# VHH binders against WD repeat domain-containing protein 83 (wdr83), part 21

Target 1, 315 residues: WD repeat domain-containing protein 83 (wdr83), of Danio rerio (Zebrafish) (Brachydanio rerio) (q6dh44)
Amino acid sequence: MAFPQPRPQAPQLPQHLWRTVDCQQGAVRAVRFNADGNYLLTCGSDKSLKLWSVSRGTLLKTYSGHGYEVLDADGSYDNSQLCSCSSDKTVILWDVASGQVTRKLRGHAGKVNCVQFNEEATVMLSGSIDGTVRCWDTRSRRMEPIQILDESQDGISSLKVSEHELLTGSVDGRVRRYDLRMGQLQVDYIGSPITCVCFSRDGQCTLSSSLDSTVRLLDKSTGEMLGEYSGHVNKGYKLDCCLTDKDTHVLSCSEDGHVYYWDLVEGSLTLKLPVGKAVVQSLSFHPTEPRLLTSMEGRVQVWGAEPEDAAENES
Key: E = the ipSAE of ESMFold2; O = the ipSAE of ESMFold2 at other seeds; V2 = 0.75 times the mean of E and O plus 0.25 times the DockQ between their complexes.

## First folded at step 7 (VHH)

Design k9f (from g13s with L105F; framework vhh_7z1x_3; at its last look DockQ between E and O 0.92; V2 from the best seeds 0.78)
Fold by ESMFold2 at other seeds, look of step 7:
Structure k9f (fold): chain B 315 residues (1-315), chain A 123 residues (1-123)
Amino acid sequence: as target 1 above (315 residues)
Amino acid sequence: QVQLVETGGGLVQPGGSLRLSCTASGFTFSTYWMNWVRQAPGKGLEWLSGISSGGSYTSYADSVKGRFTISRDNAKNTLYLQMNSLQPDDTAVYFCARSPDEWEFPYGSFDYWGQGTQVTVSS
């Protein structure tokens, strides 16, 4: 009887280019999957927000209404609404189907760098260079924020919402986690301007990228550093980081035109994906599949774990 | 109207120190990253240092690291540059400059500039 166990296969990683989209939006500052991963959003320096079909790579709708570049966007869970934020100091809530501005929310004193719905899309959360996070009610006609969080000593660069928790990253070198249920705040000091934060898929860890060219994985409950990932270049840009759909790898954009992949547990570099010859500014990982979006200059690329000829699916 | 006004320049001996100030008006100073840039006689522009809107992050060109210190006072709408260990090749017109985008720094361009203040390092 043979005893050798089969060698576990490496997790599937999106490394095959499926599609390149020239967005015609100037620089694409952010690229985002919607909640189900079937659509993508592109945030243009030309002041436009665009919605695209991921499977077909075709433009579905253009949203115009911001007075300066669009810096971030998010789609509601049911695909009925979008939110976006801009250098024009506003947050806009859009009706997806009509393209109409439902509300244009003012109050931030400077550029709004990040925006996201909560899971139920009852609230929008925005973070600004003015150092505040603002919470906006999507269900009422109220034009003032329902809450302002002002603990940060410098601008807010990134925020994410998961269940009852809000995670923020600041130029002050701190990652902050708010427990919205209990009204409590945990602060983790990184010591370098934070460019992006996110939760692990299992909810047990937080990930942050910073201008010291280092991505860090922390235990959410204790703040203990579990992993540290470097070798990429992040010295002057707000670059995205994320975890794969199964929490097996850490990804980061880089100023050298690559997306870096590290094994989450071992911390070793697994893949250095050549996206192009300019800064890779934004990325988004599919919620459930090994599929990656990248933006570089005015172009978005869709990457899959297998060549498209073998795996193409219109849905 | 956006306005940036530099003061504090002058003549100094090699090894000496100067402190430059830049007073800002016409915009919300506390929501912009700010910079110092210089232009030596007959040369191009050289970025020296930048500071985040809240003042918690600073960055320096290698040529001035350890000798120059950038700071800001948002209550007074004022940007500062403390310059120590000055040498003759630091002779230049020094400008304060506003970043239009916080995240292309130091790679970006600047949308508003002061008129400049002359610094001359000479024995």
Scores: ipSAE 0.725, ipTM 0.876, lowest interface PAE 1.2, mean pLDDT 91
Fold by ESMFold2, look of step 7:
Structure k9f (fold): chain B 315 residues (1-315), chain A 123 residues (1-123)
Amino acid sequence: as target 1 above (315 residues)
Amino acid sequence: QVQLVETGGGLVQPGGSLRLSCTASGFTFSTYWMNWVRQAPGKGLEWLSGISSGGSYTSYADSVKGRFTISRDNAKNTLYLQMNSLQPDDTAVYFCARSPDEWEFPYGSFDYWGQGTQVTVSS
């Protein structure tokens, strides 16, 4: 055979470095796309939250008001507000344009690890090392949470909201899914401290990462394990996992300086993306395009599916 | 403000047992991961064990795995180390240490330490 046959094409994956941003925030604890994917948020160990233009690679605004490291952040669907959480035990609601703190919410007894708006941005949800999830009204002057969820035996490491459902991960090795309208709770026991949780894009599955260096995909309705993904290193850090924009692959950060990609259905490793030589602590996948953010130490990198010169020629 | 006080050390025969206690004050004990470390005479510090804030996750150094058990009572603000099958090379000052960063365990650093309690294993 003089000429080999073409191989089947896989979905395009973000593997080409487009941009490196030195954030000047100390360690970047979390990196997040905003709702439309045109901006990114960086959560700094220097106590700052920063907003950047993805396309221009430039700093747009710095938000100062936390007393300790910023651990997580989220942007509202309309880009008008941000929320953030910190080792200072607070949740802050920010006005994006002015940079002003609109609410600084106290009540958690320890550091707050995760925070997200609900889809309408009427509520913020926060999870803390104190083992509680707290729900906060974004529009009122209420200083008290409108709901406290205290089922967890240990700290809350991660949470995600989709429609009327809340997914949480805990150090107690359990993933919990709450139906906030009906008050129902489903508990899936993983058996190792959970570091990150998320929903699949189609809303049919949940994904979790844990300190046993394993990412697991479960059927949301039955609790059946649909996939188990390993080979990366997650033994002592709160690392992010996610699914691609089309639910074709599972991703995980790793302590070995890579982001791992597995085919969702086959479970096979597709790509071991070299990010650097330190712990890759956070990642975020673009909501609609094959674009990935990674953070490692004080740097954020933007990755695309095509080399940037080819992507810039798309019109 | 923050204070960690170890007790329960002493002299014990080889093969014996001791239970160390660490009483915490000046902070919200139940929201911090806690650790035991030791320093043998003339040697550096050795991390032994850690426990999550709620007590549901524990980890151990290979040198003590199976012999030592870490636990906590958050109602009493107290950390414990049950030490069984003690041998002369377990002789050391044992320290209680607080983790600022729960997720770098055991690779992290500690922000507060107790004064230590002496454990001596000899015939």
Scores: ipSAE 0.746, ipTM 0.882, lowest interface PAE 1.0, mean pLDDT 91
ESMFold2 (binder alone), look of step 7: mean pLDDT 85; pTM 0.872

Design kbr (framework vhh_brivekimig_d4; at its last look DockQ between E and O 0.89; V2 from the best seeds 0.80)
Fold by ESMFold2, look of step 7:
Structure kbr (fold): chain B 315 residues (1-315), chain A 123 residues (1-123)
Amino acid sequence: as target 1 above (315 residues)
Amino acid sequence: EVQLVESGGGVVQPGGSLRLSCAASGFTFSTYWMSWVRQAPGKGPEWVSSISSGGSYTLYADSVKGRFTISRDNSKNTLYLQMNSLRPEDTALYYCARSPDEWELPYGSFDYSSQGTLVTVSS
């Protein structure tokens, strides 16, 4: 009769610095994993979009074509296409391999804050300070949007697409969820300008951040508030929030140079990750692994749940 | 060409009220956050208030909160500042300003400003 060996501790949250990348793009307004998490995109105030290898930390390609700051970007699931949006009021569809502009789409009356492909990459969705969401056919020769959603009273700050649902956040303090197949809309009133929205990984909840320095978890079906998370600073910046790869914790950027982690269920602060001395502008969580990207000024950092022996040995 | 033209300044006694207006032209007014800024004699610019492009969100400096109200009418391309309970410390040149970005606004710069209208609060 033998006692079992001590069970290894489950992996910790991403809090160990693996890599720092100086992007040379001015301020990095957004950082995004691609769909499989092997690549990352950086959106530069210098008007450039860059694609990097996460594992090597090396620049793979620079995409030039926007007339002003790049504010958001997304990669198609097959890694063949990118989309991006900018203060130049355009949405660009790029061919990844050639770096060429496939489409440069005009129509928004003001800066475009957010953009994402649907799962099949047959459609791009964009949200603008003009208060509209526009839906663009990626395969059509026509340059007009196939749909315009104009329910918002103020600018659109964030959007996410999951299956046939579209989630949007607006400065009007509302989170809107559209069922694109049924044409139905659910509106949840938060009461403060929304800066970021996302779905939980299990698809049961929505998460929103707002300028009252509060992140809120809502039941997707009913709109009931399931949790509130505070203690960070979000007073005037469009900051990202997200959930971990297994929906165990809520994360938020903060103006105080930290990323905050809260236990999803208990609502208690678990970790206050020191990223640096400036506003942490953007974050992205790996789709399947406990790995985090952060951007602060012109620098992107990659964080893991355990020390990376190669990174420790090199640094 | 972007133009911002303000009006409504003048002399008022302490505790009085004034309403400033700013007429905008040469750009799509409804897609920009707008601000009021003031500059007292011999001092640098001081941010007063900002309003979102759709008008649903407003911000105020602590020194004016509760006394000033910013508003806009996008159908008339006009920005307003209602100033109540005025104090001698509110004496300044007031001008309206356009923000190139909606974020960082209380701390950011402005790309276009009006000439200014003088508000004098005499004790």
Scores: ipSAE 0.774, ipTM 0.894, lowest interface PAE 0.9, mean pLDDT 90
Fold by ESMFold2 at other seeds, look of step 8:
Structure kbr (fold): chain B 315 residues (1-315), chain A 123 residues (1-123)
Amino acid sequence: as target 1 above (315 residues)
Amino acid sequence: EVQLVESGGGVVQPGGSLRLSCAASGFTFSTYWMSWVRQAPGKGPEWVSSISSGGSYTLYADSVKGRFTISRDNSKNTLYLQMNSLRPEDTALYYCARSPDEWELPYGSFDYSSQGTLVTVSS
């Protein structure tokens, strides 16, 4: 005789719609949390970048200066700066408070698909359809990049920076990991055009999505494939993937209007979140909370683990 | 400004081969995805094949897969289509096209196209 201890409760996943934001930016090409997760950035096909309050769903600032669609953006750790990249072949560094362009960096020969600050916001990294990654000094008046990485045989679709490492994904079907201090490069061959890359939160794994409708988790140190996740549709769009705030689940956008969640370890589908009836183009997971951003067409939605009035005491 | 000029069309017997070329000028060729499109007499345009800007990813319509090969030489700003095992239904005006967006494959739209070169597979 004995009473069993209660089983641990399952992790709560963001599945309850909190807010819909009509961005009025045409198609939203990318949606991103800022570093602390209190703000979000929207990258518009109308050439604008906008900053919003996540909790209130209200517009805080509009940044105008790109000549074509904005394709990606990132906020500095201290919320003082933004960077963005565009089909106009430029990277822009913005002052958040004034909305002014601090620097407009040229040199890529084609569309710039991805951009991110390093942790200290001393460097911006950008990746382009021209197959190069460029590293830019944020504090110098130099308009030339500090470094150009040209190992890719085709366009760069995605990049992420963590500590001193750079992870890139290319249409050439390869995920590349650069040690920026030591100059080392590891290449993992996936074999299908990469659409998104990211690091796991614990820094031990890399995740990639590709046009074979498969998301893959690899051990960072050995390159061994630890998981494969499928059932979604990714055949012709640059769709985002990510890991949850605690590395319990893998997420992917899908062309069928859903966000898919898989258990990281078991690989089984946990949740198929209906976002809408169009391609879910972009997603971003909160750094520390079970909160998700999705973009579909010109709208961004904020999702939480519980209904908002229960979680936020909002009526 | 943007120019796409194709060549290599002609008359060929069933089972024969033909190689099309498309010379590009007026833009940075190596930063665009490129496609071949064909239009048979009395029919609408049909997408044939696409190739990524660096040449590492290729796509084919089911009707030509295994018989046609798309390629590019970015140093010469030239797109190619090698057509093998040609059939009478391959008879069409073939033209090359530039994709303004590298995504939405293979059903993206084209912003520029060439005039076309006629390929006739003899009856």
Scores: ipSAE 0.785, ipTM 0.898, lowest interface PAE 0.8, mean pLDDT 91
ESMFold2 (binder alone), look of step 7: mean pLDDT 80; pTM 0.816
ESMFold2 at other seeds, look of step 7: ipSAE 0.771; ipTM 0.892
ESMFold2, look of step 8: ipSAE 0.753; ipTM 0.881
ESMFold2 (binder alone), look of step 8: mean pLDDT 80; pTM 0.818

## First folded at step 8 (VHH)

Design m35h (from k59y with N35H; framework vhh_7z1x_3; at its last look DockQ between E and O 0.89; V2 from the best seeds 0.82)
Fold by ESMFold2 at other seeds, look of step 8:
Structure m35h (fold): chain B 315 residues (1-315), chain A 123 residues (1-123)
Amino acid sequence: as target 1 above (315 residues)
Amino acid sequence: QVQLVETGGGLVQPGGSLRLSCTASGFTFSTYWMHWVRQAPGKGLEWLSGISSGGSYTYYADSVKGRFTISRDNAKNTLYLQMNSLQPDDTAVYFCARSPDEWELPYGSFDYWGQGTQVTVSS
């Protein structure tokens, strides 16, 4: 006698609006889950960074110190620190609890488009329109970067860190993967300005979005194209892409007010999520649950796989 | 002080070619996306072309696609527009323009531009 196997359950996709947050930050340039998915960060064109409770939808703290738009942010795994980057050419390290600026790091020659901690939060990595990636020590008084990566021929639009690897996307149409431990570099030529890069959850693939309105999935080790996803509009904005929490679907923001979902394996469009009537600028997928954040203009929305109870709605 | 100076305009016969230059000073040229814009007599501004900060991405209005080529030399702080197959309706003052915004194509906004250079296409 064998153990019965349950019927396979269809993947749960976040398509039900749970919450709308009016951030009061002008345009929200980036929205990000923290590492455990309990908090979210909003990067405002009004120069502010805000931290919110995902479950309650409430503002926890506002971080003021950038001189121009905040373009990206990240939280440390232990929730004690934030980093952010701005069109003011700086990277800021914040103490979460006090709201105090711990470091304000200058050196980039232009706008800083992307920033992330390494897993240990001992280092911040930042990418700029100046074509460099800079690595900053979080614990020292040193204001100079500990490393500068200048292989790109044009601006850096996106970066992601996973273990000892750094993935970058550039306007020069290239996705670059650095092995920081061994000092090696792999380059994949996409041929159109890259707007966002990320790793798959299993770490075996890279995903990139570009201004040719195409999202591409590549095998990390070989550079072979495994999937190509289109039908959305990405012609002029730095739009985000990602994979679902279980690597079942590919997502992209779109200039037409939707988030597009494609089946990763088949490449077919599964869902065209109507977010609004303007550019969907940014998205973030929950690390372990089918939950999605979107930003459009000054509004952030939280999406879940099932409808919330109507009694929990505020209105 | 940010300064943009256009040169290379002139009178040309229909079907002819011109190469415009724009010399930049007072800012880090290589960290800005740059554009060409024109204004025909009695008309508003028309965006023509843009180029990324490193020069690896170029894009064009339909009215000039295939005839005009934008380029830059960051070592010389200079933006170029090669204009081929010119027609009388290309007659305008041509401006180079700086964009602080690299996204929101075809362009977000311009914060500086020059005095312009006259291009006249006529027999």
Scores: ipSAE 0.798, ipTM 0.904, lowest interface PAE 0.8, mean pLDDT 91
Fold by ESMFold2, look of step 8:
Structure m35h (fold): chain B 315 residues (1-315), chain A 123 residues (1-123)
Amino acid sequence: as target 1 above (315 residues)
Amino acid sequence: QVQLVETGGGLVQPGGSLRLSCTASGFTFSTYWMHWVRQAPGKGLEWLSGISSGGSYTYYADSVKGRFTISRDNAKNTLYLQMNSLQPDDTAVYFCARSPDEWELPYGSFDYWGQGTQVTVSS
C-alpha cells in the first residue's frame, strides 16, 4: 500500500558533505577528532601523522618519526600532546606545538594497532598484534611500560578508555573490560574477530564490530546483548564503529563504500550514507555535534547534519 | 633473513592424507598471519587457507573447506596443513606464505614464501 509518508523532522544525522580533504598520506588508516572536536588527526600509510583544523579544512602540522604506517592516534584533553602507534612496533608521544617527539616507546613484538590517552593524559594505552596491551607513563623519563596486559590469546585490534575502565577487542573474538582502579576484568565472548570497540556516551553499554558483518551492543555490567546491527559488509578489514553524540544511533564503516546508521533502540537501518566506491576504513563522530569524519583510501571527508552555505567565497 | 621451509609432501593414493609442515626463522613468527597456497601444473597460484597470529581464527577456500585444517605451534615456529580426502586434482606444489598485513582477507599480498613441497595424488 502507498500512503503518503509523514514529513520527517529536521535532520539530526550527518549526511551532507561539508569538506573533502586530500591528505596526500597514501591510505589513511585512521581519522580521529580531538577531545573538543575542533581538530582532526589523520594516520597515513606514508608514515606521517597530520593535524588539521576541522572548520578551516587546513593542514596545521605534520608529525614525522615513525618508520612504517601510522595505524592510530589520539590527542590529549588539553590539546598539548598527541600519541600515535605504527607498524614499526612503536608508540610515539608528541608535543603538539613544537612537532617534536617527546618519547618513542618500544617493547611491542609486532605492529601496534591502537593507542589512546586516558582522560587525564597521564597514561597512554597501546594494543598490538602481539596480544598485549601496554600502559606507558606520559610524564616520567621511563621508557618501559608501567603495566602489560597479556590475557588476550590473539592480536589486539582496538581499545578505548573511559574514566577508570579500559575496553579492548581481540582477534580471539573477545571483548575485554578492565577496571583499572579495582583490578577487575570482565570478558564477553562474541565469537568472531573484533575490529573495533567503544563505550556508549552514557557509560552503560559497550559496542563492538566483528568480521561476521555484525555490530553488537552489550550491557556493560552483565554482558547481555541489547542490540545487534547488520546489513553492512565487514568480512576482511579492520573497520570502525561508533555511537552518535547523543547515543541515538549506531554507526559502522563498510567494505561497500557506505557508512551505515541504525537506530540504537529499534535496530532498524536509518541511513546508508554513500561515501565512495572503496572500503570505508575509519570514522569518528564529533563529541557534541552531529558531525562525522570518514576515511576512504587517501580521502577524508567531513559530514554535517545540514548543508554548508553555498556560493560565498570562504577564506 | 626470513626463511620458510615446507616439508611433508610426497606421493599418496586418492582418498589419502598428508600433513605438511612449514618451519619459520628470521622473524617473530607469533606476530604474523600465515597462509597456505598451492600451484597445480599449468595453473596459477591458488590460496587455500589462513590463520591468525595467535591461532584463534582460521579460514579456508571453498575448494578445501572440510578437508584441510590449518594450525600453528608458535613455540616451535611451525605452521601445519592437515590434508584429508586427497584427490588427483590436489596435485600441486604447496607453499607456506607470510602476510605483511593481518587484514584484507583472504586475498591480500604475501611478502615471503618458501620453496614449496610437492604433493602428488595418484595410484
Scores: ipSAE 0.801, ipTM 0.906, lowest interface PAE 0.8, mean pLDDT 91
ESMFold2 (binder alone), look of step 8: mean pLDDT 85; pTM 0.866

Design m3l (from k59y with S99L; framework vhh_7z1x_3; at its last fold request DockQ between E and O 0.96; V2 from the best seeds 0.85)
Fold by ESMFold2 at other seeds, look of step 9:
Structure m3l (fold): chain B 315 residues (1-315), chain A 123 residues (1-123)
Amino acid sequence: as target 1 above (315 residues)
Amino acid sequence: QVQLVETGGGLVQPGGSLRLSCTASGFTFSTYWMNWVRQAPGKGLEWLSGISSGGSYTYYADSVKGRFTISRDNAKNTLYLQMNSLQPDDTAVYFCARLPDEWELPYGSFDYWGQGTQVTVSS
């Protein structure tokens, strides 16, 4: 399509629209890459979960079983299982190939905002407006959680698992990090309702977004604030934040229809990506490549670092 | 089944104070964000304040910020509004409202309302 570009020593950031997917799920509350980045999950306000091919933009399967909005989902490392959570107060474990529910887990007293497998997919972790995180065994026939974490004073909005650590964000304005091997808990007080948490790729920092329209990067070992990123709008939605595949930039959704990129070290705005004129509610960054998923209303868009090459669509 | 019952309204002089209560039943109160809304005579609804399910986060309309304080007691299934420095423009029916989706503030739709309690501020 074009001659090779000269090398300017600039970051390779996903800013070129590759694909638009009309999901037909009402509002898409969350969009997620699978573990290898070849598939994506969409969580619909119409109560459905859908699995799509990223490269082709085609629907592969629809998972029906939740009684209300699907709020979050995750795929297992081996692509054999999905988990999802919903306003119906349940967590569901799905078999990808058959589309069947393998477990429907009750126990949360209110809507479930977030869910993720651990890295081995032996457990699922869920966080709820009821202020608890619950750990569920994926292989057991028992339907009770194997552990309940109830340190939060308010709802759980986000959680992430990395190796032996669990990171949670709460409406109580606190980011909590559990060291599951050592049995330790670290609490960082942000002071505004947390909407999303994640780890840096190198595992040395934590990132949080909150309803004060600010994303913050903290050093895990010292608790020192290393970066503070603002200029976007996050006043009332559970918006996602993340780091790029190489930890060079911080990203955030925004209520103004953009995804904001800041240089991680300088804190300066690098890119204000126009997605549309409605709330950009969710994003997901590819595990190893400069590719980004965004959701806005009922549509998901796939973004790449260069204009899409037809050869890349055939992989 | 779901019930929200407001109490504590009445007649008060300008500059006075009132505390409204809203008692909830028929649902798990501690898992819902709650709000106060008012309607002055002949006017539309005006959102005033909201509070998160655990009580850790409160937010206010500019018209009442600094004068009104929202709180809740989940053990008693009760929502409160402390109103200070009341003025004649605060005369309205005050409603307790339940917010089903906390992640669209403050523009979310309320799914259940109380019957309201009258507050009248006059000399």
Scores: ipSAE 0.828, ipTM 0.917, lowest interface PAE 0.7, mean pLDDT 91
Fold by ESMFold2, look of step 8:
Structure m3l (fold): chain B 315 residues (1-315), chain A 123 residues (1-123)
Amino acid sequence: as target 1 above (315 residues)
Amino acid sequence: QVQLVETGGGLVQPGGSLRLSCTASGFTFSTYWMNWVRQAPGKGLEWLSGISSGGSYTYYADSVKGRFTISRDNAKNTLYLQMNSLQPDDTAVYFCARLPDEWELPYGSFDYWGQGTQVTVSS
């Protein structure tokens, strides 16, 4: 007979509004932390990409060069480069400091929905409504992709890179995981158009959101469903999902103006965060702290686990 | 230069079937989600069904679910609507429509549509 175990302490979840940023970019299609969490990127329907200081809430730079809406963006690990993708069918590599376009890459036959650097920022990976993932060398003058992945039977909605693995979500209802070293492919069938995919922080699970208003957690190696999270509304928008910095909760945007938090293990709703009265389009969770970015229409909000004054006073 | 041409309309008896076609040109058909919309005499436009760019996802208005089937053949640049169990209330001009923003369902605005094809269901 064991001694009584301590009861779990409630997790610290971002639920206190720290900042509101009116981006003046039209609709903000995506919001992203950079790798260290000190900066954020906003992808505008006005064709602009903007870089902001998270702590000050101030605009640092505007990147202009896309011919149509910017749909996604990512920052390199060393903060020297950005990549972005657009309805103009291109991927752009930017120099952060100068704001100059380093490369403007063409080849996708349609809108490019998602883009990310690999860990070393030697490759950009892009996913398009044309059903392909394209891999682009960041260090070369080459205009051609170094690899094209065309296994999907419908558009690519989301991709994430971790180590040597690429995770993709498709409208064909499948989550695909590629081992880029070996060229091996694992396919998990969800059955509804995928809107967002990501890895768990510990790298052992994958998370996907889909147009059946359901977020699913799967064991990465076996494809076993470990959790299923619902109650939110996702019927027609490409909404983001993620896990918290400690893998304790699952989050999803929702068309009803909330961000939903579920306990990862129990699957129960922990928090229904009221962001506003319109679709919450995008979210991004801080890499190491309980901080959340949300976008709704043309506004981005920064959320913390404690009221800002209490958090700022920690030394 | 974008062209959508609907064909296959006609007169049918109640309970009958028709298959509509929409041939697309002037754009990369396989990278757009496509839809069918109708307009009954003296009425506004009614959205009926949509299909993803690769054809793997289909969705329907409640009024036609189970009776209508949307499909596409990207090699032929053609969108289809199979209509079964037609009733007089299905009488309308039927339009093929292109959806430019696939992630604004169900409220997306169409940027191009054809001249339409008349379907008349009459006893």
Scores: ipSAE 0.825, ipTM 0.915, lowest interface PAE 0.7, mean pLDDT 91
ESMFold2 (binder alone), look of step 8: mean pLDDT 86; pTM 0.878
ESMFold2 at other seeds, look of step 8: ipSAE 0.796; ipTM 0.901
ESMFold2, look of step 9: ipSAE 0.804; ipTM 0.905
ESMFold2 (binder alone), look of step 9: mean pLDDT 86; pTM 0.876
ESMFold2, look of step 11: ipSAE 0.811; ipTM 0.909
ESMFold2 (binder alone), look of step 11: mean pLDDT 87; pTM 0.880
ESMFold2 at other seeds, look of step 11: ipSAE 0.811; ipTM 0.911
ESMFold2, fold request of step 12: ipSAE 0.814, 0.807, 0.813; ipTM 0.911, 0.907, 0.911
ESMFold2 (binder alone), fold request of step 12: mean pLDDT 85, 85, 85; pTM 0.867, 0.866, 0.864
ESMFold2 at other seeds, fold request of step 12: ipSAE 0.812, 0.802, 0.813; ipTM 0.909, 0.906, 0.911
ESMFold2, look of step 12: ipSAE 0.820; ipTM 0.913
ESMFold2 (binder alone), look of step 12: mean pLDDT 86; pTM 0.876
ESMFold2 at other seeds, look of step 12: ipSAE 0.818; ipTM 0.911

